# Miniprotein binders against b1l550: the designs that were tried, part 41

Target 1, 279 residues: b1l550
Amino acid sequence: MRLPEELLERARDIHSEAPSHRIKLDRVGSFGLKVPVEFKGFLLLAEADVWVSLPEGRRGVDLSRQVEAIYELSNPPKDPFSLCREAAISLLEKLNYADSSGVSIRFDAPLQDGESLKYYGVEISSIASDEIINKIRVEILGMTACPCTAELIRAYKSSEIAATHTQRSLGILEVSTKAEHPDPDKLASIIERAMSSPLRTYTKRPDEGGLVIRSLSNARLAEDVVREMIHLFLEEFGHLPEDTHILAAVRSMESVHMHDIYAERSFSLDEIRKEISSH

## First folded at step 6 (miniprotein)

Design BC7
Fold by ESMFold2-Fast, scan of step 7:
Structure BC7 (fold): chain B 279 residues (1-279), chain A 94 residues (1-94)
Amino acid sequence: as target 1 above (279 residues)
Amino acid sequence: GEIRVTVEFEKDGKTYEFEYRFTSPEELEKALKEIEEVIERSGADRVRITVEASSLEEARRLAFKLIELALRLGYDRIVVYIEGNRFTVEAERE
């Protein structure tokens, strides 16, 4: 059902009215939008949030204009990085009362795993104001094996016995930069290489045994994984601007505990280089 | 609530269409496998698949499976139209 045009013409413009209290709002927008994106040859259904700042003198934001803007830019589907940046810029242009805008896009990214696929989590954002800040967060599961228990069992048994507990660990890399978004596949690769071994979608018994042996031979603490992730990140992405901010973290779902172990480090490229070069 | 899946494909200048209706997961699984077999056997250059589902969440899952199916069958241009509970996947090869 649609209302008559005359009724719409007589309605108050609520959004442009003065609010009950003159308070600025940082983020007002449409959250949880479903949008198609093209990612490395795959057409994926992603979830998007779109927002703008709202000045103290304006009651509301034109939410329908926000939704129209992102859908116009998403047809035909394009890569989520271009969509994110272009939508954030478009929102500032279309909603001239805002002094900042943002777009976040979340999806599960396919990664080749033998002849099958596995998936890792990606969230990207672009925040536009007098500058553009691009943020990306990658999360992927891997396997870790405890070196402490391995050493204790080795001391108790023959040195040929590689025994310890293994567990699923979630690796996290988050990058905030004025440059383009880093390639999420490269971030996922860094996380997997830092782990004791990657996880697989499926394995046959011989392959499963091989993965377990690999992880036992490469036992690592969560603290070891975070340090290795930082090292590998600097090798791959050390060219980014000095004020680029990174979070590296691991959450280990300990198989012998009722709780998880967590390790993290946040830093800027300038900060970490000075720390490393102090030796 | 009922789910409708319409498959349209073109081969040698002729257009073919068939429709599925179902409400159970078992019927859905049969329909998806049958659709895959029909498309593969058709050798069609263009396929258009429309899903009208009982909920937005269900339609989204079905659309994603259809996209994966099209990619697996070798289609290299895929366009998705999303309108509430209705999803249309258009796939084409060279």
Scores: ipSAE 0.000, ipTM 0.088, lowest interface PAE 25.0, mean pLDDT 79
ESMFold2 (binder alone), alone request of step 6: mean pLDDT 81; pTM 0.809

Design BC8
Fold by ESMFold2-Fast, scan of step 7:
Structure BC8 (fold): chain B 279 residues (1-279), chain A 94 residues (1-94)
Amino acid sequence: as target 1 above (279 residues)
Amino acid sequence: GEIRVTVEFEKDGKTYEFEYRFTSPEELEKALKEIEEVIERSGADRVRITVEASSREEAIRLARKLYELAERLGYDRIIVFIEGNRFTVEAERE
């Protein structure tokens, strides 16, 4: 049933009302939106969160304008980095009471892997205020092999190829910067090169044997992997602004233990350069 | 396994649906011209093509081809949703 026009004119604008308590909220928005994106020639369905800050004197946000901000920019599908950045800016333009906005987009990225494709996790965000901060997190599975067991077996049997246990390890690189988002394929490559070996989507027995032998010949602790990721990151992305913040981490799913091993280091480019150059 | 393709047209408020089954992605690719001709002859204002593929990789590859098909037919708004091994291409004029 349609309401009379006179009644609609008398209706309260709930969003614009004063709240019960004058408290600012940092993030208010629409979470879990499905949005199409184009990534490296692939059309993917990504998940997006959009939000704005809410001032202490306003009861609610206009959620329909948040959805408009990202959906208008997602048709036709475009690269998720431009979508993320442009939507964050659009949110501030559409919602003038907000002093900051943000957009986060998550998807599984395809990566060429010999015979087939494999996938790695990507989460990007852009937070807009008086400046824009871009953040990217890349997660990819690889293989690590234990150097301690390898050395024990090598010493015992005088073997050139040591036997040891192997396990899946999740490598993580997270970058926060005022520059454009780093290329996630390059971040994934850094993680994989730091590991004992990459994992494959499909491997036949001869290739599987080669992958295992490579892992055993390149045994690395979780601590070794994190240090190597940082080293490789600095070689590839050392040109980023000095206030760029990085998290490098690895979670090793230990095949001989009931628990995981975790190693991480967070740093700014300024901080790490001073640490390394002090030697 | 089989690849299932459902094509749904909307014209003048009426909806029409066709279903195709293929044994391989290559067979589907050869049928794309027939699917294109069927859609073109329908004069549809809106088209929805849903494909169930054998894998996510296959779905992504086929989705790009169907997006290009919708572009060739002159649709103004084309949205592709890929969810697991299933994808949907929705296209409409104006």
Scores: ipSAE 0.000, ipTM 0.104, lowest interface PAE 21.5, mean pLDDT 78
ESMFold2 (binder alone), alone request of step 6: mean pLDDT 78; pTM 0.770

Design D0
Amino acid sequence: GEIRVTVEIEKDGKRIRFEYTFTSPEELEKALKEIEEVIRRSGADRVRITVEASSEEEAERLADELRELAERLGYDEIEVTREGNRFTVEAERE
ESMFold2 (binder alone), alone request of step 6: mean pLDDT 79; pTM 0.786

Design D1
Fold by ESMFold2-Fast, scan of step 7:
Structure D1 (fold): chain B 279 residues (1-279), chain A 94 residues (1-94)
Amino acid sequence: as target 1 above (279 residues)
Amino acid sequence: GEIRVTVEIEKDGKRIRFEYTFTSPEELEKALKEIERIIRRKGADRVRITVEASSEEEAERLADELRELAERLGYDEIEVTREGNRFTVEAERE
């Protein structure tokens, strides 16, 4: 049922009214929107959040204008980075009462894995005010092997073969910058290279044996993985602005414990360079 | 080499600034197309684009491309300024 449009002329404009309490809100918007995106030759279904700041004197936000902004820019589907930045700018223009706008887009990114594909998590955002801040978070699973247990078993058995427990570990890289979003495939590659071994979507027994042997020969603590991720990040992305902020983290789902192990480091490029140069 | 592009657009007194940093010409081409789309949709009154490249020749070439883009978009007043490897293209209407 569609009500007569004539009623719109007689109804109050609730959103433009003064609120009961004059309090600014940081983020008001439409969350959980489904949008198509084009990523490296793939057409993917992504989930988007769009928001604006709301001044203390205005009761509500025009939510239909927010949805219109992102959908106008998503047809035809475009890359999620351009969509994110352009939609954030468009929101600020369409909703002139706002001091800032933001867009966040989440999707599972395909990654070539031999003859198959595997997927890793990507979340990007752009926040616009008088400048734009771009943020990207990449999460991918890998394998770690415990060096402590390996050493203990080697001592116990008097053997050259180092047996130890292995587990899935989640690697995380998050970058916030005034420059454009870093390439997520490169971030995913950094995480995987820092692990004891990558995980595969599909393996035959001989290949599986090889992964296990590789992992055991490259046993790493969660702390080791975080440090290696930072080292590899600086090699690949050290050219970003000095005020770029990075979070590197690993959550290891320990196969011998009822709980996980977590290690992280947050830093700016300026901060980490000063720390490294002091050695 | 590394290329830095800073874009500042203004419409009806409101200004937005955003930056790009690249290590490849292909990434730059994609960014230039995005910049063009944003300017066209906004109908910006004034734009300022600063390009900094590893060589003065490379930066000048990019500045010329941006000047041509501003002309195609209908800007009446276009100024290009140079400081070594940094070129700034300022365009405004009327």
Scores: ipSAE 0.000, ipTM 0.492, lowest interface PAE 10.4, mean pLDDT 84
ESMFold2 (binder alone), alone request of step 6: mean pLDDT 78; pTM 0.763

Design D2
Fold by ESMFold2-Fast, scan of step 6:
Structure D2 (fold): chain B 279 residues (1-279), chain A 94 residues (1-94)
Amino acid sequence: as target 1 above (279 residues)
Amino acid sequence: GEIRVTVEIEKDGKRIRFEYTFTSPERLEKALKEIEKLIRRRGADRVRITVEASSEEEAERLADELRELAERLGYDEIEVTREGNRFTVEAERE
């Protein structure tokens, strides 16, 4: 059954009515939408959230207009960065009562790994108001090896290559900027290069042995990994606006403990340059 | 080179300001197209777009494109001002 459309003329416009309480809301929208995106030659299923601010005098948001905005822009599928930015701007155009809008898109990004693929996590956002802020978060697993235990074992056995425990570590880089979104593949590369070694989807025994030896020969504390990520980020992306904000973090899933080790640093480009130049 | 764009849209005394910084000309073009749609849809009385690029030639090229955009949108008074590699396009309906 479909109700007659003439009923729309008789129904109240609930969304434009005054609310029971005059309280502004920061984000009101459609969350968990499935959208197709094209990323570096791949057609991927992404998950999107879209929202707008709601003023204290308006009861509700036009949710159908939000869904229309992103779906119109996602057909045919386009790159998630353009989709994110264009949809955020379009939401402000379509919903004139809103002071701000936002779009977040999440997906697993394929990364070439020898003859196979591996995947890393990407979340991008564009938030539009009197300025547009683009945000990207990249998470990828790598391997770390403990230098403390390596040194102790080296002293004990006088070995050229010290034995130590290795573990998976999750590296995180998050960037908020008025510039376009940084390339997530470059962010993932920075994270992997900061680790003791990258992880692989596919490896045969000789390659696996080489990966382990690489990790053991390049033992790093979680603190070391964060500092190296920041150093490599500045080499690649130091040209971004001075008010660009970065979070660099690593969570090491310690193989010899029941708990994880976590290290992080948040900073703006302006702040970190002053800190480094003070020495 | 780095490109900085500031867009100010005014309608019935209400002003909205957007600031962008781009390292990719392609993404800048896409953003400007969507901004054009926003200006057209809202029927803005006044727009002010400031472009700053790493080269004067690039900034001037973008300023020319923005002036042409303002003309296509039917603005009556269009002024372009320059300060080195920074160009500002101001347009008003009379």
Scores: ipSAE 0.000, ipTM 0.353, lowest interface PAE 12.2, mean pLDDT 81

Design D3
Fold by ESMFold2-Fast, scan of step 6:
Structure D3 (fold): chain B 279 residues (1-279), chain A 94 residues (1-94)
Amino acid sequence: as target 1 above (279 residues)
Amino acid sequence: GEIRVTVEIEKDGKRIRFEYTFTSPEELEKALKEIERFIRRAGADRVRITVEASSEEEAERLADELRELAERLGYDEIEVTREGNRFTVEAERE
């Protein structure tokens, strides 16, 4: 059902009215938008959130302008990093009352895995104000093997490669920076290299045996994985601005327990370099 | 060599700044295309692009390329300034 357009001339402009309470809101927008993106030769379905700040003197945001901003920029589909930044900037242009804007885009990224593909999680954001802050979060599963149990079994059986329990572990790298978004494939690579071994979508028995042996020969605590992720990150991305913020974390789904083990560290590049150089 | 590019765009008194860091000519070319599309869409009144490279010669060549980009975008006043290995291209439209 459509109401007559003539009613718009007589209706109150609710969004431009003063609010009941003079309180600024940090994020007001359209969440859960479906957008196509082009990522490294793949056309993917992504999910986007777009928002702006709302000043204390204004009751509401023009939501249709937010949707227009991202959809105009997403046709034809483009690089999600460019889309994220361009849409955040477009929102500030279209909504004069806003002090800041933001866009977040989430998708599963394909990664070549032998003859098949595997997928890892990517969430990127751009927040625009007097400057642009770019944020990226990458999550990928890998394998860890327990060094404690390995050492006990080796002492018991005197084997060069001790039996131990292995489990899936989720590695997480999140980066917030004034520079461009880091390449998510490089972040995923850092996470996988920090693990005891990567996981695969498909293996035949000889390949599966090889991954297990690799994991057993490279047993690592969750704490070891986080430290290695930080070390590898600094080697690859140490050139980013000093105020770049990083979160490195691992959640190990322990195969011998009903609970998970979690380890994390958040830091700025300036902070971590001072910590490392003080020793 | 590492190259840092800072882009500052102003429209109706509102400023937006973003930074790029890259090490390959291919990444640079992609970034320049993104910068061009962004400036065109923004309809920016003023653009300030600062380039820092490991060598003065490399930074100067990139600054010249950015000056050409500003000319293609139709900016009337274009100024290039240098401070060591830093070159700043300022462009504005009247």
Scores: ipSAE 0.013, ipTM 0.509, lowest interface PAE 8.9, mean pLDDT 83

Design D4
Fold by ESMFold2-Fast, scan of step 6:
Parts: sequence; structure tokens; C-alpha cells
Structure D4 (fold): chain B 279 residues (1-279), chain A 94 residues (1-94)
Amino acid sequence: as target 1 above (279 residues)
Amino acid sequence: GEIRVTVEIEKDGKRIRFEYTFTSPEELEKALKLIERIIRRSGADRVRITVEASSEEEAERLADELRELAERLGYDEIEVTREGNRFTVEAERE
């Protein structure tokens, strides 16, 4: 199974050779690695991608060095934010021909939900060059209720709480910053608070009724949810560097349509503050 | 109050910079442990840590903690510089 090490002396060093075409590549790496992480008391199996830039004069990247970098740092399991930042730094130090390195880590984050658990999606990355840029994306499902149909039904029936259609909506917050990664639980909380109501993993009938009534009493357009998410984000994370970039988005899986509704806004903290203050 | 910490590590002429913002002692403790781990694993020849806080006293105390951290990591040339509420700890290995 293992070839003699003397062959390494005779074999060409393919990676160090000049390529057929002198073209720089932005990301070359190992994708879909499975790594254990510790997140808020839970041991989770996360999926990781690691990469480096490749200069125009070099044919290939030492892929084994990339795997070594993240696996050495993942044993014993540690928090995914530290792993992400430390692995990006390690890659750049181990692969001296690279101008930049990056690591992304994806996992489902557990969140206490009564006597059960629910989960939200987390993807983090760290890109190292002459500085480190940290990125986090949080996705969590919530419920929205249509205010337009609610108003029409109210007019027709004159009820205190109008009937309307409800649907699952996916809320998304993505943050890119030179500061450390924002706490994903706080980002998930912002998204849920912007929705008509949160979703539950497990409910009894009385609790289920309560969630429906909450949603109906707090009917919101996807556009309303995005604006509320931005407002709540600025209250919680307005202290981040002014060049921090944010994406706030909602995808509403409309129960009365064959298609989804999508609303989003991308901005930097500097940009949004100037926009708000110009009125 | 709010505290900003900027860390720059340098090895073989390559420099990496990252920034942290804190509002609680618990957040700070976690960040200091992370900073120590990153520096230790990087094998950096030079480290520059800048602390900026709303309080001069708070910034000075953090600078002292970071100086002690640099000493524990084996850096032998350590310089602390002050500019108002900003303290910079520069450490080099010799």
C-alpha cells in the first residue's frame, strides 16, 4: 500500500512547476471536509471548506497541508468561530506562496424550544490576507401572515382578528466584518422577532392556537420583515466597524401561490446611516 | 464601556490583522484566550495589539494584561505606547 519514500526524490514536484497558462486562481482547496465542533455545549459534526489563492507561476496547491491545518486545530473539538479564524491563519502561514486563505464552516445550531430543540442554519467564514474578514450567515424559519387578505376578510366579516393565509418564511442575516463574528443566537433572535411569529418543533393544541393568533395579530409583508430586521440589527450591532456589510433577506413560501416572494437589502453601516439621516 | 482590540501578528514578513469589540468581561476573557491561542499557534515573530476604550483606566488595565500575555508567550522585547485612550503593546521575539 505504501510506496517507497525514495520515489519522492525521483518524482517531479508537480505542484511547484510552472502551469500551462500563467493565470492566477482565486480559490483552490479542499471542500466538504467533515470536522467536529463544540457549540454552546453541543458536539456537532460540521462541514468545512478550506482554500488558498494560487499565483500565476505555480501549477498546484499542497492539498494535504490544507487538511492538516484544519484537522490539527479541530482535535479536541473547539468552537467553530475560533476554528475558522485559526485555520485561516494557519493556512496562510503553512502555504507561503498564497496571498490569501479562507475557511468556511457550516452547521445546524441547536436552540432550546420548550422541552424540545429546534435548529437554525449557520455558515461562517474567515478570509485572511493582510487582514482578516469574518463573515456569518444565519438562516431561520418563522411564520408570516398576509395583512392584505386579513384586511379584506376583516371588512367582509367585521371580526376582531381577521383570518388570513399564513406561511413559512425563511429569514436571512449575513454579516461581513473586520471584527469578530457576531453571536449567531442574537442574529437568529433578531430574525424571529421580526417575523409574525416564530416556529416551534413541538406544540400542544392550546400552544399551537396561541402561535396562530400571535401571527394573525402581527401580520407582516416580507418587505416589513426585512425592514424590521435591519432596524433590530442596528440596535444590537450598530457598534461594528462602519465598513461592515450586511445582507437582510426574507423568502416567503406563500401558501396561496405556486411561487415564493423574496425581499432583500444589502448595505454597509456607513451607507445605511447616511440614508436614514438624509430624511 | 465598549472596548476595541486590534491584533496584528507578523511572521516572515507576512502580517495578519483582526479586530474585536467587547462590552462585557466575559466576552473579553474569551477573546484573550483566543488571541493567546492564535499567537501561540502562528509562531509569530512580532505581535502588535492596540486597545481603545472609552475609559483611559480600562484601556490601561487591558494593556497591562496583554503585556503579561506577551511575556508568558516568550516575547522578550515588549513596548507599551499610549495615545490618549489608545494603548499599543508591541512584542518581538529575540
Scores: ipSAE 0.000, ipTM 0.444, lowest interface PAE 11.1, mean pLDDT 82

Design D5
Amino acid sequence: GEIRVTVEIEKDGKRIRFEYTFTSPEELEKALKYIEKLIRRLGADRVRITVEASSEEEAERLADELRELAERLGYDEIEVTREGNRFTVEAERE
ESMFold2 (binder alone), alone request of step 6: mean pLDDT 78; pTM 0.763

Design D6
Fold by ESMFold2-Fast, scan of step 6:
Structure D6 (fold): chain B 279 residues (1-279), chain A 94 residues (1-94)
Amino acid sequence: as target 1 above (279 residues)
Amino acid sequence: GEIRVTVEIEKDGKRIRFEYTFTSPEELEKALKQIELIIRRYGADRVRITVEASSEEEAERLADELRELAERLGYDEIEVTREGNRFTVEAERE
C-alpha cells in the first residue's frame, strides 16, 4: 500500500521539528544491522551499528539515510575495515546536521588451526568528527595454568612437571588509533602466544597430551599474561602513532573458584615507552 | 623506513582529519586507495595531505603521487610545500 503523495503537502516534517527539550544526543542510529563482509577470503555475516550525533534543536535523525549509507557500501561485500571507515564518512556527508558519526562492526573471525578452523571475536569501530578514530577489539580464548598451586604440588611431591589447575582464559586487546585498524590475526596471535597454551578445535591424543604438558610447563598468572601481551604488542605494533591507546586484559575463568580473576592495563604508546625507559 | 601520512579534508566548514603510518608497500597501496575513496565519498572542497618520511626522497616521491591523485580527483588549485622531510599537498576547488 502506498499513501497518496498529495498528503505530503500537509505532512509535518517531524524530524526537523524542535524537540520537547533542547538537549544534544551523542548517539542516535540503527543498531543490529546484518551486513555481509569479505574477510581474508571468507564471506561472513557481520552485525553493524551506525549512528550520528543529534543537535539540541532537531527532534530526530533520518534513519533511512543511515541504512542507505552502509547498504550502498556493503554491496558487493568488502573488507569490514574499509566498510567501517567509509560508512562513517558517508554518514557525515548524508546527514549534514551531525557533528560526528560512528560505525561498529562485529563478527567471528576464522583462524587457521591445523587442518580445521577456529574462531575469535572481532569488533571494529570508526568514529568520524574533526578526526577519524579507529578502534579494534580482539578476544580469543586460551589456556592458563596456575603457578602457585604448581609450586605447592612440586614441594609436596617433588616432580619434574608440576601438577596444577588449568582453566580457559579470555585474552583481550583493544586498540584506538588515528592510523588504520591493526590486523586482527596479529592481535589474536599476540594473545595466544602470551597464554600458557592456545586452545584447539580438536586434537588427536598425542597432540592433546603435548598441549597439556606445554601449558603445565608454562604456568602463568593473569598478570603475567597481560604483561607478556603488552611486550609482544610493542614488538609488532610499536610503529603506530604515539597517541595510540591500548587496553590489554585477561579474564581467567578459574577452575577452582566460583568467580573469575581479571587483570588489565590501559596505556598510550608514549606513556608505556616512558615508563619502560624509567625502570 | 617508516612513513606517516596525515589527511585533512574540509567540506562546508566541517573538517575531518585522519592518519596513516606504514612501513610496507602493501600498506602504502591500501592507504592510498583509502585516502582516494574517503576524499571522493566526502566530496571535500579542500584537502591537505602531509607526508613525513625518514628519507627526503621517499617523502617527495609520495607527495608527487598524492599531487597526481588530487589532479585525478578534479581539484583546480594544488600546492606542494616542503619543510625538511615533511611535504604538504594542499588542494582546493572554488
Scores: ipSAE 0.000, ipTM 0.194, lowest interface PAE 18.7, mean pLDDT 82

Design D7
Fold by ESMFold2-Fast, scan of step 6:
Structure D7 (fold): chain B 279 residues (1-279), chain A 94 residues (1-94)
Amino acid sequence: as target 1 above (279 residues)
Amino acid sequence: GEIRVTVEIEKDGKRIRFVYVFTSPEELEKALKEIERVIRRSGADRVRITVEASSEEEAERLADELRELAERLGYDEIEVTREGNRFTVEAERE
């Protein structure tokens, strides 16, 4: 049922009214929207959140304008990075009472791997005020092998490749910058290269054996993986603004323990360069 | 080399700044298309685009392309300023 448009002449404009309490709200918006995006040749259904700040003197946000901002920019589907940044800008321009706007978009990014597909998690955001801050978080699973147990077994036996436990490890790179979002495929590549070996969706036994041998020959602590991720990140993305902030982390799902091992480091590019140069 | 493009748009007294830092021609092409879409959709009264590159020739080429973009988008007052390897395109209407 559709009510007559004439009712708009009689209805109060609730959103423009004074609120019950004069309190600013940091984020008010539409959360859990499904939006189509184009990512490197794939059409994906992503999940989006859209918000603006709400001043203390205004009761509500124009939710229709928020949805319109995402809707008009997502048709036809475009890359999620442009969508994220352009929607944040559009929201701030359309909602003149807002001091800031934000958009976040989440999806699983496909990676072609021979005749199969694998995937990694991507979450991006753009927050607009008098400037735009772009954030991207990439999470991908890899394999790690314990060097401590490997060394103990090598000492017990004179073997070129020591036996040790292997486990799935989740690598995480998060970047916050005033520049455009880094390419998530490059971030995922950095994480996989830092691991003992990558994971595959499909392997035949000979390939699976090779993956295990690679992992065993490249045994790494979670701490080693984080340091290698940072090293590789600086080689690939050292051109980003010096105030770019990075989180590098690994969560190792230890196959010989009931608990996980976690290692992380947060830093700005300026901070880490000074640290490295002091050695 | 590294190229930095800073875009500042102003509409009805509100200003928004966003930055691109890239090293590849593919990234440049995407950035220019996005800049064009943002400016066209915003209806900005004033636009300031600053280009910085390690190569003066590269910065000048990009500044010229951005001046053409401003003309194409209907800005009637366009000024290009140079300070070494930094070029600024300022465009206004009405």
Scores: ipSAE 0.277, ipTM 0.736, lowest interface PAE 4.3, mean pLDDT 85

Design D8
Amino acid sequence: GEIYVTVEIEKDGKRIRFTYIFTSPEELEKALKEIERLIRRSGADRVRITVEASSEEEAERLADELRELAERLGYDEIEVTREGNRFTVEAERE
ESMFold2 (binder alone), alone request of step 6: mean pLDDT 78; pTM 0.760

Design D9
Fold by ESMFold2-Fast, scan of step 6:
Structure D9 (fold): chain B 279 residues (1-279), chain A 94 residues (1-94)
Amino acid sequence: as target 1 above (279 residues)
Amino acid sequence: GEIRVTVEIEKDGKRFRFEYTFTSPEELEKALKEIEAAIRRLGADRVRITVEASSEEEAERLADELRELAERLGYDEIEVTREGNRFTVEAERE
């Protein structure tokens, strides 16, 4: 059923009315939208949030205009980075009372893993105002091995390869920049290279043995992994603007404990360069 | 009882895969409507949806719902296979 147009014209425009309290809201929008995106040859179903700022003198936001903005740009499906940036700009153009707009898109990104695929988490956003800030967060699982237990067992058994416990660890890299979104595959690669070894979707016994031996030979604390991620990030992405902000973190799901270990560092490129140059 | 859904779409020789996990039937029903909209926009030649439900009874109910979904999408050939609480709906155009 479609309501009569004359009835809609006679009804109060609630959203344009003054609110009971003159308070600005930072983010008002449509959250949890499903949108198709094309990522490196794959068509994926992503989840999107879209929002705008709401001025102190306006009661509500035109939600239909927000959904229209992203859906117009998602047909045909395009890469999620262009979709994110273009939708944020479109929102600001369509909703002229807003001072800022934002779009976040989340999906699981495929990585080739033998004859199968493995997946890592990606969340990107673009926030538009008088400039555009692009943010990307990549999460991928890897393996770490405890160096403390390794040294104890090595000393005790005089073994060339120390036995120790291994566990899954979640590596996280988050980047906020005025430049274009960094390539998430490169961020995922940095995380995996910082780990004791990567995880695989499927391994046969010889390959599984190789991963375990690699992990045991490359035992790392969560703190070691974070430092290595930062080092590798600077080698790959040190060209980004100096005000680029990075979060590097690891959550280690310790196999011998009922709790996790967590390590992180937040920094701007300017801050970290000054810190490193003082040593 | 988590519900796992895998959607595989084929268009112009390209194959795409989406995986989701839901903890409630209501979440799944909402997601299926969004997935239907995405499939319509793409114009897929073939679709394969695999669901691992929380029970055999739930699997039977969901299989019927997905068969109806494939019919609404205009697919000519629809096949449903079930093994316990797991089922697959394959749909393609002739």
Scores: ipSAE 0.000, ipTM 0.115, lowest interface PAE 22.5, mean pLDDT 78

Design Da1
Fold by ESMFold2-Fast, scan of step 6:
Structure Da1 (fold): chain B 279 residues (1-279), chain A 94 residues (1-94)
Amino acid sequence: as target 1 above (279 residues)
Amino acid sequence: GEIRVTVEIEKDGKRIRFYYTFTSPEELEKALKEIERIIRRKGADRVRITVEASSEEEAERLADELRELAERLGYDEIEVTREGNRFTVEAERE
């Protein structure tokens, strides 16, 4: 159904009216939009949020212009990083009353795993004002093995092997930078290399046994994994601007407890370099 | 080596700045295409792109590519300024 355009001349422009209270809003937008993206040769269905700041003197945001901004840029599908940045800029152009705009895009990224694929979580955003700040969050599951129990078993005189409990652990790397988004595959690789072992989609029994032995031989505390993730991040991405902010975290789903273990560290590149240099 | 690119675009008195760092030619090519799309869609009145590379030769080559990009985008006045390994391409149209 399409109503006559003449009705637009008679209707109040609700969005441009004064609000009931003169309060600025930080984020007003359309959330949960479905958008196609092209990622490393794959066409993926992503979910997008788009928003703008709303000044204290304006009642509402033109939400249709927000949807228009991202959909114009998503056809044909393009890489989610360019889509994110270009859409954030377009929002400021289309909604001139806004001081800032933002776009976030979430999807499950395929990662080569032998002859099959496994998947990890990616969320990216771009926030535009007089500059652009890009953020990326990568989450991937891996395996950790407890070094404390391993040490007890090694000390126990009846043990044939140094065994310990293992569990799935979620590794998290989040980066906020004025530079381009870091490659999520490299972030996922950093997380997996910091773990006791990666997880796989397919394993045959001999390979599965080897993976378990590797994990047991490379036992790591959640704290160890976070420190290793930071070390590996600095080796790969130390070239980013000094004001780049990073969050490194691990949530270990402890197989011997009813609760999880969590470890994290947030820092700027400037801050961490000073800390490492002092010791 | 490492290449740093700063882009400033202005339309109707509103300015936006964004930044890139590269360690590979493939990443640089993708970024240049993105820069072109952003400038073209915005219809920017003024563009300032600063390139800084580990070698003067690399920076000069990139500055030339950016000058050619500004010409393809239809800018009337293009100025290239150098300070060591840093080149700035400024482009304007009426």
Scores: ipSAE 0.309, ipTM 0.746, lowest interface PAE 3.8, mean pLDDT 84

